# VHH binders against Daf-12-interacting protein 1 (din-1): the designs that were tried, part 14

Target 1, 171 residues: Daf-12-interacting protein 1 (din-1), of Caenorhabditis elegans (g5egk6r2213to2383)
Amino acid sequence: QRWFYKHFPMVWTGRLALKSTEAMINLHLINGSETFLNDVLGRQVTEENPRRDSVKILQRLRLDNGQVEHIYRILTNPEYACCLALSSVNNIENLKENDTNLKSHFIDYLINKKIAGISSLGEVETKFKSARVHVFAPGEIVNRYLSELATSLHDYLQNTDTRYLLIVFTN
Short names: E, the ipSAE of ESMFold2; O, the ipSAE of OpenDDE; V2, 0.75 times the mean of E and O plus 0.25 times the DockQ between their complexes.

## First folded at step 4 (VHH)

Design g7 (framework vhh_7b2m_4; at its last look DockQ between E and O 0.10; V2 from the best seeds 0.00; counts 0 for: pae E 6.7 > 2, unsure alone 62.9 < 65, placed apart)
Fold by ESMFold2-Fast, scan of step 4:
Structure g7 (fold): chain B 171 residues (1-171), chain A 125 residues (1-125)
Amino acid sequence: as target 1 above (171 residues)
Amino acid sequence: EVQLVESGGGLVQAGGSLRLSCAASGFTFSSYAVGWYRQAPGKQRVVVASISSGGSTKYSNSVKGRFTISRDNAKNTVYLQMNSLKPEDTAVYYCAAVELETYGSGYTEIEYDYWGQGTQVTVSS
């Protein structure tokens, strides 16, 4: 955990929501544009550009339809922002439930349905007219991405059996 | 068991109105996106309108401004209000549902998991 937090600083903390379930997550930028990420998340808390406190999965993308190369291009585009999402808790009482919700209702859900989650950030105006969020669970595409572009991180996650999602912000 | 049952079809004169209903059972309706499709004789099934789990709506160019899709989560029902009907609207109308709006390749096409049996709409000239 110490190694990870030193090398990949936290860029956002908030709620990830899917249907009736929420989990608290930390986002850590691993590749792409920090400037773009700040544009879409709302860096500062103001009335004009309020910082988001949640990301809601509102749509899904089928992963079975031969989209592997398109998805890989999304993950590797340096103009976008690719983040690792880890479980976050503010107190001991919520630790077990938050970790369980992240695994059972997000990670396992996305894997079992063979989908990625999609959210729109269109209610907050950005430099980019419409920003989207894609939420990926561990799987063939994500493993390929991490093994090619973040080998040390990939090894760390596998060796520690860390539960994670890959979240990418696009325009 | 997931079921979608369409109703409200029938015969109507050009310029008239119909309201189609799609009643859903066997699933948590509020988390599902619902679409209306139609198929005229000898033609492929095409999208008419859709509504996301969050209430966002989309319409085909041929019906935009004339048709309105809406949902009532308390009644597990989606509606298609059809105004200013034309003979070209004659088709079997199908209701389709998928958990959340689910896109296939290209992000422009919604892929549905469940389909109703259809309801006939006939618009006389």
Scores: ipSAE 0.412, ipTM 0.716, lowest interface PAE 1.4, mean pLDDT 83
Fold by OpenDDE, look of step 5:
Structure g7 (fold): chain B 171 residues (1-171), chain A 125 residues (1-125)
Amino acid sequence: as target 1 above (171 residues)
Amino acid sequence: EVQLVESGGGLVQAGGSLRLSCAASGFTFSSYAVGWYRQAPGKQRVVVASISSGGSTKYSNSVKGRFTISRDNAKNTVYLQMNSLKPEDTAVYYCAAVELETYGSGYTEIEYDYWGQGTQVTVSS
């Protein structure tokens, strides 16, 4: 765990929403542009440097076999930020519940429905950059992506019981 | 307990008008995209009109200018105003609702969460 946090520091914390359910997550940048991510999400909650508090999944992307390559190409766009989303640890008392919620209503949901979650973040008064958000549960696409572009992380995740989502921000 | 119920169908003369209603029960429409579909005898079910949760509307080419989809969140109902009806509009009309719209699907049939039982619309010459 120390290795993970050392190599992939938390860059954002906030709410992930799907339907009527929310989960608190930490985002760890694993690939892509930190600058881009900062422009999209922000980091600090100040008047001069605001940040987004939440990302809401609004659409679904079907992960059909015939679309896997296409989707993979989208995820490898040169201007992107790829993050690992983990359950927030800010409150130990709520950690278990939040983790369970993340698993049941997000991870398992996406897997069972064979979809990725999609959100479109709009520009807000030039304070936040617009982006498309792709939320992936562990699966073929994610495994392929990590094995190719984040091998060490891939190995780490394969050897741990870490519950996670892969969230990709694209321009 | 969750239901979509279509109403307002019937027999009408060519050039006439009908207003279909889709009433939701057991869930709140406000967060759902709603589509009207129709299926004529021996034909595939096709999308006619849709309205997003945000109120954005889409229409098939065959009904543009004649049909209007709208929603009343307070009544948990979506409407399809059909004007200048034609015999080719004869079909069973279905209402469907989806909470998460399919990305990149365009104006095609998607996997909906809920479907109504349909209402018959018959347009005579």
Scores: ipSAE 0.368, ipTM 0.719, lowest interface PAE 0.8, mean pLDDT 89
Fold by ESMFold2, look of step 5:
Structure g7 (fold): chain B 171 residues (1-171), chain A 125 residues (1-125)
Amino acid sequence: as target 1 above (171 residues)
Amino acid sequence: EVQLVESGGGLVQAGGSLRLSCAASGFTFSSYAVGWYRQAPGKQRVVVASISSGGSTKYSNSVKGRFTISRDNAKNTVYLQMNSLKPEDTAVYYCAAVELETYGSGYTEIEYDYWGQGTQVTVSS
């Protein structure tokens, strides 16, 4: 736990939504531009600088052999922001429900359907830059990415049996 | 509420014909690929024919040349014309609308698969 947060501090907390279900998540930047990510999600520096509170999955990308190169280019572009999403809790009573929703309605859903979740975040002048958002569950391509480019993180996630999503913001 | 309703099933003699209809309501029908599936007694449900939102058709080998799928987007209806029917075509036939993906990009809306209640087709020898 201490190792993870030292190397990958939390950069955003908010809601991930799909259909009628939501889960609270923390994002930890693992690769790419922190400046870009902050411009997309906002930062609560002042009341004039709002922060997006949610990311809603409205589209899907089928993860098949024809998409491997496309997906890998998304994952490896250092000018984007690639984040690890972990369950977030603000109190113990919400912990079990939030963890269950994240597992069953996001992680298992994406794995079983063999898809990535897609969101489109619109630009708001002077507040937020626009972004396309790809939400990946653990799987062959994500595991290869982590094992090759973030080996220590990959080992950490495997050894702690941590539930996660990989969320990539692109311009 | 999304609904698919099959009609046109019944009892027919071998060598005969039937025309199945699938009427859709509660969604933008033209955005879906639509398929006909069948389930014979004691067997798994299998695809018979499908038609994309753009009108491209596919058929299982067991029905090629005998069955024709078509769609009328103005009426939100898909048809299955079944000719030269055989006793082995006896099954419950289901209409289903499945999510579409954008050609070449792989991106589609998050939508549910929708199934009708089924219509019985019985082909007597």
Scores: ipSAE 0.016, ipTM 0.439, lowest interface PAE 6.7, mean pLDDT 80
ESMFold2 (binder alone), look of step 5: mean pLDDT 78; pTM 0.780

Design g8 (framework vhh_7sr4_2)
Fold by ESMFold2-Fast, scan of step 4:
Structure g8 (fold): chain B 171 residues (1-171), chain A 125 residues (1-125)
Amino acid sequence: as target 1 above (171 residues)
Amino acid sequence: EVKLVESGGGLVQPGGSLRLSCAASGFTFSSYAMGWYRQTPGKQRDLVADISSGGSTKYGDSVKGRFTISRDNTKNTVYLQMNSLKPEDTAVYYCAAVEIETYGSGYTEIEYDYWGQGTQVTVSS
């Protein structure tokens, strides 16, 4: 239940390399119930050409390939499947509002924290039009969703398209 | 009340080894990221190594492959094993602690809330 929040009590943004140090995606780990990501971290992920600058962005964020792999292994570890409920959407446009108002909270979070240099609703719609969003919610056994997340991360690395992968945590 | 106490510093010859220890009290150690920084007189503090609550490590370029950071949550202690010491490793070494895990930003002096008083390491013939 609490395992994920225990291990990811804060927000991280950057680019994720899984099997290749050169094939990367933009990754945003966002706690949708909290806003504690700083502007410096957000600015570091606003590079204009994410694929060409992938190694340089990791260096600027002081992430090495081992730490990136560590984050991937934690997120895809089936041992912790019992502690999470996950849902995934193709992009922000497909994210439905619920009782927690996740869509509005998420958009406000991106704007207020200037994630990827975003400062307005129009920039959210432009930059994240094709972004894939995974929402983490408390739950029981959700092996299917963890498998889907792992598959999505691997599939993103097979494409040369650089997209934002947004992983949102909720209460 | 948070307290960080460094030990293990001293005089060593080039090529030698030292192990620094930092004993922590006054906070939930297992939830904190721990780091080692060093400072030479007249220069700014430099990152030597840091370790997250989950065990992920980062090293300064000048020490990578020679130094190893580790932690023991049962003893509330962080260690720095220093091998193949060089004269340029001479500095005051500081232990630092911060509750926040910074997987993407790297660790800077501004990110650490608590600092020890430092321990002197001198590498000379």
Scores: ipSAE 0.000, ipTM 0.113, lowest interface PAE 16.9, mean pLDDT 56

Design g9 (framework vhh_sonelokimab_d1)
Fold by ESMFold2-Fast, scan of step 4:
Parts: C-alpha cells; structure tokens; sequence
Structure g9 (fold): chain B 171 residues (1-171), chain A 126 residues (1-126)
C-alpha cells in the first residue's frame, strides 16, 4: 500500500516559542512498517539495513524477538481499529501489544471537547473502528499540543476517502 | 532521573583542540541517548550532535561534522565532545543533554531533551 507524508519544518532552538501548529506536526503516510518504525524511533542516519538496526535497538531495550514481532504486528495489523498513541518511546511497555493503549489524558480530552462528536469511550471505539489513527510523540509534546492534535483528528474523521491518520512529532 | 555535569571548558587558542566531558549520575546512563548543544553570546542555542545509548549511532549538525566527535563510555557514565581546529566562532557555553531514547530526532531541540547540565564555557581567543 502506498503512503504519503506531510512534513512541516520546525525550529525549536533557544528561547523561541514554536511558531505554529503546522510546524509542530508531521503527518506521515508511509509505504511500510519497517520504514515507519525507523521514522518513529528517530533514526537520523542512513543505515545499510534499517529493519536490522530497528531490531537491534529494540533488542538493546531488552525486548526479545517475539516482542519485536508484536510491535510490527501492531503497526501492520489490518484489523486494528482503535486509536494507538505512544506518549514516549522511552517506555518499553508502550511498545508491547498489551501496553500500547491510547493515553487516558488524550482520550479524556477528546471526550471533554466532544471532538468529532465523541462524548464517551464507546464512541471513541465506534468512530475509530473504520479508521486507523496512530499518534507517536514524546509525552510532553502530546500534552503541549492536545488541541492541535484534536483539531487534526476531527478534520480527518470527517473525511470519507481516507482510512489512516499518522501523526508524528519530529523535525 | 539523571543529573549531568559538564567539565573541560576554558580558554583555548584558535586552531587548538579541547575535550569536554559530561558526567552522569542517577538512573542508568546507558538507557539514555545523549547530545551536545551550545549557545554563543547573543545567539540561540544550537544542536551540535548526539549519540545513541549504545554508542553505535551518531548524528552531527552539518556545520560541525568532521571537526567535532561525540563518544561515550557507559562504564564511566560519561559523555565526551572532542573539538578540533577550534575557531573564535566556536566560543559558547556548551551543554550536554539526555533523553530516554535509544535514538534521537533530527534537529533535536531543547524541548526534546529531559535532562540538562549547567553548561561549561569555551572561549576561543588569541
């Protein structure tokens, strides 16, 4: 399957505040789980074997090959219908299938602000059953930009032609 | 938590070399990706480079690649910045920073790092 990406330049150096919401969000639709995982983990150097290097990184986090395969399954599962948000890649448990739940703070924000008509946890599940939404970002960035994330999610869920929304907070 | 303390700064002549150290204490240092930043007088803080937890991957800002080398010794909980062919424009306060990531993001900024040292002044002058 073919994927696209939208990248916004970010300048976060010094005492300057971030200029705009567009500069804070990279929207990625990518052409493979291995490429996606490398991008999410912030691999900034060209490696000869990106998949092998991602596996090595995960192994250094004391994950066995089965756990690494579980992470790839989450990213490639065609039946995954619920939102997945990783507040930080520093928490190894967030990379495991049983711990890759959307953070309650983000869910509570969606419900409280009635984003895309969502007013309960059951409605989150209903709205996301036919759409895949993945948010990968450091927890500080997610919490800092909840309203901007919610706006992007709201706009995406009104679109009838797309099935995936991938939000990555990177450079 | 990790605490970072820089050392090795001082006055150096143009064309000279200097090695900065960053000593870490607290949580396991080898669980953190670490980087170097600098801030020159009257300028914004800028990224120099970073090194992965294992030391297997390094990334440098384009302008510093070739003159600066980042390394780490996890057995000593220490990060190093080797600076060669120093120029007056390298005069700055140098900071080390740590984030609980195996890797790091391109154009890493102060917001992306969780722990920071107090800085060490490097002055390149005749």
Amino acid sequence: as target 1 above (171 residues)
Amino acid sequence: DVQLVESGGGLVQPGGSLRLSCAASGRTFSSYAVGWFRQAPGKEREFIGAISWSGGSTYYAVSEKGRFTISRDNSKNTLYLQMNSLRPEDTAVYYCAAVELETYYSGSTEIEYDYWGQGTLVTVSS
Scores: ipSAE 0.000, ipTM 0.127, lowest interface PAE 16.0, mean pLDDT 57

## First folded at step 6 (VHH)

Design k1 (framework vhh_7sr4_2; at its last look DockQ between E and O 0.17; V2 from the best seeds 0.00; counts 0 for: placed apart)
Fold by OpenDDE, look of step 6:
Structure k1 (fold): chain B 171 residues (1-171), chain A 124 residues (1-124)
Amino acid sequence: as target 1 above (171 residues)
Amino acid sequence: EVKLVESGGGLVQPGGSLRLSCAASGFTFSSYAMGWYRQTPGKQRDLVADISSGGSTKYGDSVKGRFTISRDNTKNTVYLQMNSLKPEDTAVYYCARDTSSGYYEPLEDAFDYWGQGTQVTVSS
């Protein structure tokens, strides 16, 4: 676990929402642009650009074999950020409940429905009119991606019982 | 104030057709996607069709090829043409404003305003 936190620092903490359920998550940047991520989530530099503290899934993408190529194309864009989402440790009192919620209402839900969660970030900035968040549960697409682009992380996740989501920010 | 009013529902025989209308007011209609949902008592609402502000359409699997969603921005109205109706299409049909954007299927939470619904009954 020390290895993981050393190589993939936390870059965001906030709420992930789906339907009537919320879970607190930490995002760890594993690939892509931190600058882009900060731009779309907000830098909190000024009161006019507050840092987003929540992401709500409002759309879904049905996953099929054709979607793998689509995702890879998106990931080749210089304006993307790929993050690993873990249950937040900052809420110790609710950690167990939060972890359970993350598993049952997000991970298992997405897997069972064979979908990715999608969130449109709206008009963040004029230059990011189409900014979107893609939420993936562990599965074929995620495994393929990690095995090719983050082999060490892939191995780590395969050898641990870590509950996670892959969250990809795109423009 | 945002208002959505459905019309056109009724009783029809299997194989028949109906055309639903939803009149919208209280917002810039042309700027929003619009959708139709249907619900039977005790069951969840299911997406029937959605149309983007630009006219891109999405359909539920069970209605593909039979239903057509369209919109007239000059009339602030969205339509649902339902052909080849089946008993399984019996439900209350709701018009809703879709706040989502893009090519992905909207979830129910993406819809922020709903009409009162119109009953569609398909029976021999």
Scores: ipSAE 0.415, ipTM 0.741, lowest interface PAE 0.8, mean pLDDT 90
Fold by ESMFold2, look of step 6:
Structure k1 (fold): chain B 171 residues (1-171), chain A 124 residues (1-124)
Amino acid sequence: as target 1 above (171 residues)
Amino acid sequence: EVKLVESGGGLVQPGGSLRLSCAASGFTFSSYAMGWYRQTPGKQRDLVADISSGGSTKYGDSVKGRFTISRDNTKNTVYLQMNSLKPEDTAVYYCARDTSSGYYEPLEDAFDYWGQGTQVTVSS
């Protein structure tokens, strides 16, 4: 636990939504541009300059359609921001519900449908850069990516049976 | 104009075989997943089989081992070989195109075009 947070500190917390369900998540940057990520999410939370607080899945990318090269390019582009998303633990009273929602309504849903979840974040003048957001559940291509590019993280996730999503912000 | 035209249906005795064909036109066939569905009156369409653009297949539980889906990208045609037919296989069979031609699709539906259907009737 302390190893993970030391190497991959939280860079954002917010709501992930799909259909009628929300889950609070923490993002941890694994690879790519922290500058791009901060430009998309906002650098400072204020009344006048708030960070984004949510990402809503409204589209999908089919994973069983022979698009492996396209998907892997998304995962490995150094100008993008590839993040690990974990359940937020800031409120212990809601911890069990949030963890259950993340598993059943996001992770299992995406696996069973064989899709990645997709969101589009619009530019807001002087506050947020636009981005497309790719939400991947664990699976063969994500495992390949982690085993090749973040071996210690891959081992950690396997050994702890940690629930996660891989979320990539692209331009 | 996207067109899907099914053929090969008909009346057959139990234990018999039929081969359904779906001729596709108006799109880049090799880029799309295709499927066969069936429907009896008053019920929802049920998955019979689908085949990805890369050739991987999936079958409904009731037809596994008896039906085989295949595609011929040079003829823009998807096939359903139906063996050991049973009375419960009686239905209208529809060919369908998956909406996955672009990378990003609406969340709710995978299939955006359907053929007119072909009747398969299994009875003595």
Scores: ipSAE 0.296, ipTM 0.708, lowest interface PAE 1.6, mean pLDDT 83
ESMFold2 (binder alone), look of step 6: mean pLDDT 78; pTM 0.770

Design k2 (framework vhh_8h63_2; at its last look DockQ between E and O 0.11; V2 from the best seeds 0.00; counts 0 for: pae E 2.9 > 2, placed apart)
Fold by ESMFold2, look of step 6:
Structure k2 (fold): chain B 171 residues (1-171), chain A 122 residues (1-122)
Amino acid sequence: as target 1 above (171 residues)
Amino acid sequence: ELQLVESGGGLVQAGGSLTVSCAASGFTFSTYDMGWSRQAPGKERELVAGIYSGGSTYYADTVKGRFTISRDNAKNTLYLQMNSLKPEDTAMYYCAASGYYEPLEDSEYDYWGQGTQVTVSG
């Protein structure tokens, strides 16, 4: 959709993994520092200087005990990067399976467990800066984030029934 | 070896106050998130209060304003100050510890003490 891509261009394509399942996603920066994000994900793609191609969820943060409130200020810090993750579709044959994996194995899983998915991306000197990655399904904390920091996007997502994750990169 | 040992429980009158403590050993205390949970007879275990390694605190609605969690990183000790106690606060109180970001499928807290009994008489 033209309004969305005008305001939030794609900044990364790659795999999101959880247990034995993967989904291809596009990231769209919605708040924070593109410089920080590029330092974490890599500035070029070559055999000598590869860009990261995946984010694997290996940890969790519980959302139903109120503890996420203590890190909310870190999640909203404009020196870091907050992205909207959408299914990456490259043809009709891949469309349904990727969308199904994203919904069933990521979005519904995170909602049902009442958790955020967590990844730790290690530093590689001069190639990749380290980061902690928070992966949120739609819900209360995401609605609060979007209402405070991206109101027009919040309205857009509510009106289009778009399947998404919110992915926040911090140190 | 990681150990959590609670103490300070006992019998207290309704409206009274009590402090329970948890002595921790076998890990770098200052880097762990800590918490208190409780279980009354016939009830599910419930989170009472938590404190992050960075010092931020959290409370269950049922105890907010009456209970205060704190930690002393120099003494490797977690505390729960309980004021304005009610008979429904009667429970076994458990100390818990975990890393902030835990492996998938694990409980929020990985380590638990054996508990200390708090009994509030009406």
Scores: ipSAE 0.168, ipTM 0.590, lowest interface PAE 2.9, mean pLDDT 85
Fold by OpenDDE, look of step 6:
Order: structure tokens, then sequence, then C-alpha cells
Structure k2 (fold): chain B 171 residues (1-171), chain A 122 residues (1-122)
């Protein structure tokens, strides 16, 4: 894991929400713009612009071949941030429950339903009114993306039992 | 190209029944969530009923108990059986297809047909 944390630093910690379920996650930036990510999530520069502490999935999208192409298209936009989401370990007492929630209600749920989570992000800054978050579980789309654009990470994830989501922020 | 073609609209008296149909082509019909939306004059388009790929259904409160949505995957056809029609049901009815998982709003659909007019008198 030392290699992973060295190359992909944590850039955000907060809650991921779907329906009535929540999980604590750390986001690690793997591709895209950190500046954009900070703009979308908030920089806490002023009290008027607090950093977002939660991301809520409000919509679900069926994954098909058309969606795969769409994902690749949005990743060519300079205003995007692709992150790996891992379970947060800040509270040992809640670690087991958090891991279970992340696996059962997010990862397994998305895989079994063959869907992605999508949500428009509320306004942090006026210039990103159309910002969206996309949440993907491991699968064909994620594997294709990582194999092409993050080969080392792809290999790492294939050789470990790491539970993760791919979370992409776009404008 | 994805196409949705509605038919079966017409003039019907209050309390009457009508079935509208939608012929779908250009996509794998059985894998899509389908729906019916309607737009009355001066009003926003609204979802009336949805039928998901798994067969589950959704109905707006205004039509629940009166309308029945169904699909024939072998025929790539969507149906809306409308019973106990009311003047307030007068609208252009649109067939809709969605890439969203179990859509509950009109805005969550991606494709619509040209619509078929339903007019309820009385």
Amino acid sequence: as target 1 above (171 residues)
Amino acid sequence: ELQLVESGGGLVQAGGSLTVSCAASGFTFSTYDMGWSRQAPGKERELVAGIYSGGSTYYADTVKGRFTISRDNAKNTLYLQMNSLKPEDTAMYYCAASGYYEPLEDSEYDYWGQGTQVTVSG
C-alpha cells in the first residue's frame, strides 16, 4: 500500500450516500485536475465556501455500451477529476460496519444492478453549476479505463483485494 | 436510430376507455425502462406511468388504479390502457425510453416519440 499512497495521495475525506445508506470514504486522485476537484468540492477558503463533506448519489444509470463511450468522452474534458474511493479507517470502532456498508450497499449493489451512480452537485461555485459526480463499481468500464490510462494502478488493484469505487467528477 | 412511434389516440367520452401503443425500434427494447408521459395545454410534461426492464411498474397518483402500462418485448411494443378517463386526462401522450435505472420523473427519460393526442370530452 506504500506505493499506492505515494503515487495517489488522499485529496478528500467524507461521506458517500445512496438512498438511506452512508459510508465514509477517502478519495485518491488518480487522473485529472486537482484544482477542478477542489473547486467542485470546495476549498474552505472562506466561511462562505465550505468544503463539501458528503457526496450523495441521487440518480442511477444503466450501464451499456453507449455509456462506456460516454465515460471515455467526458474524461477528455480538461475539467474532470478521477478518483479512487477507499473505505475510511479514521474510526476503528466503525471500521467493520463501514466496510460492510461500502461493500454491500455500494459496490455489490452497483455491480448486481449493472448501474452507476450519478448526481448533480449543488452549487459550490457559480462557474460549475453543471458539475456532476459519477460513481462506478469495479467492472468492465473501470477495468478498461484503468488498463488504458492507469496501467500501474490497474495491475496493483488486480493483485490486491482492495475494495474500491471509481468516482469521476465532471463539468 | 432509436425510434418511438405512438398510436391509438383519439376522442373519447368521459368514463370511457382507450389504449395507446408505442412501436419501438433501433434499440434493444427489452433492456430499457419504458414509460408514458403526457403534456396538457399550458402544463409541463409529466410522467404518467413507467414499466422497467424487470417488469415492475410505476404510476402517477393521478392515474393510479385507472391506467395500466404493459409491454410486449417480442413485439417491441409498449401499451397504456386507460380506463375511467376524465377530461383532465386530455393531453398529448408520449412514449418514452430511459437509460436511467427505474426512472420516476419525465426528465429521467432520454427519448420520446412524436406523441398521440388523447381528448376526453364531457
Scores: ipSAE 0.178, ipTM 0.580, lowest interface PAE 1.9, mean pLDDT 89
ESMFold2 (binder alone), look of step 6: mean pLDDT 84; pTM 0.838

Design k4 (framework vhh_8h63_2; at its last look DockQ between E and O 0.21; V2 from the best seeds 0.00; counts 0 for: placed apart)
Fold by ESMFold2, look of step 6:
Structure k4 (fold): chain B 171 residues (1-171), chain A 124 residues (1-124)
Amino acid sequence: as target 1 above (171 residues)
Amino acid sequence: ELQLVESGGGLVQAGGSLTVSCAASGFTFSSYAMGWSRQAPGKERELVAGISSGGSTYYADTVKGRFTISRDNAKNTLYLQMNSLKPEDTAMYYCARDTSSGYYEPLEDAFDYWGQGTQVTVSG
């Protein structure tokens, strides 16, 4: 058992989509409210009432124009939820393609464009609470977040070559 | 009808200053990010400066430190103050509206509407 998985167990598995590409990811709650996150993603998986199975990036937030400073306090609000997203390790048949898609079509794309990916998850009656989803590749904003709110994880990630996204759910 | 009308262009000596303005109508100006672009003869249009609905600004490297973008939401007017002008700043300057009404934009390019432009010519 690794230190990371002891402190940040996986709380969701699903698809992250951008344009025509998908990657399977595992989310690990880093900071904030597990109750809020479960309300957004669904609490129990049943055939009648499954969890959300995907998050689709359809918008962007520019990171080079100061706009993120206006929302940083919302991103750090402990009533919401911040997750680390890692490539799904439970399906080894497609691991290489999934890892390549995550790096090239999500991480490198967001870094090169200097943007965060944005999704809006609509409310579904009493099944899913609505949320805005911010998807960040490693970089200045993520380093700031982790250094302030998850220092041990920040050290861990800097000492490993782990591919990840930071995904923040707010309302 | 959505309209962006630029004015204030003209001929100016190198090292001089000029302010161009843009009157906006037909949409909720205060809710949109706005910007200035320019196009010199024989060159591609380039973004020069932008300002968010909340007042955050950005500038192309070629104009940073010399140009200042600002907005007056009460008058629905966008401004570009240009100082230390150089001959390479000679261009048609266009007022532009961002495609979003907030921080979050489509994944496509930001601006969806452009004015007719105002000519700025820097001699010398």
Scores: ipSAE 0.274, ipTM 0.699, lowest interface PAE 1.8, mean pLDDT 84
Fold by OpenDDE, look of step 6:
Structure k4 (fold): chain B 171 residues (1-171), chain A 124 residues (1-124)
Amino acid sequence: as target 1 above (171 residues)
Amino acid sequence: ELQLVESGGGLVQAGGSLTVSCAASGFTFSSYAMGWSRQAPGKERELVAGISSGGSTYYADTVKGRFTISRDNAKNTLYLQMNSLKPEDTAMYYCARDTSSGYYEPLEDAFDYWGQGTQVTVSG
């Protein structure tokens, strides 16, 4: 756990929403551009430019063999940020409920439906009007990605019972 | 006030065709994606078809090749042409405004306004 937080610091905290359910998550940057991520989510520079505190999944991507290549192309784009989403630990009172929600309504849901969650991010900055969020549950695509590009993290996750989502921001 | 009013439903024999329409008002129709959902008795509501503001379409697997969604922005009207109808297509059909963008398939939560629906009944 110490190793994880040392190498992958938290870069965002907020709400993930799907249907009528919400979960609090921490995002840890795994790969890509932190600058891009901050541009997409917003920088707390002024009150007029608040940082986004929630992401709502409103669309779905069916995960079939044809989509794997598309996903990999997205992940090689210079304007992307790949994050690991973990249950937020700051809400002690609701930690158990939050973990349950994350597992049942997000992870298991995505796996059972064989889909990725998609969110089109509205305008925080004019520069990225078409920014999107891709939410992946653990599975073949995520496993392949991590094994190739984040081997140490892949090993870590394989040896722990960590509940997680892979969240990718793209332009 | 935003309004969606469906029409055109009715009784049709299996193999027949039917077109339902949705009249939209109270918002800039041309700026929004639109969609059709249906709900059969005892079943969950399911997305049937959608059309983006730019005219891109998607269909549920159960209706693909048989149904066609279209829109007339000048008339603020959404259409669903249904061919080769089956008894399984019997349902209340709802028109909805889709707040999502892009070519990805929307979830039901992306729809923020619904009409009252029009009943389609297909006899075997």
Scores: ipSAE 0.401, ipTM 0.718, lowest interface PAE 0.8, mean pLDDT 89
ESMFold2 (binder alone), look of step 6: mean pLDDT 82; pTM 0.824

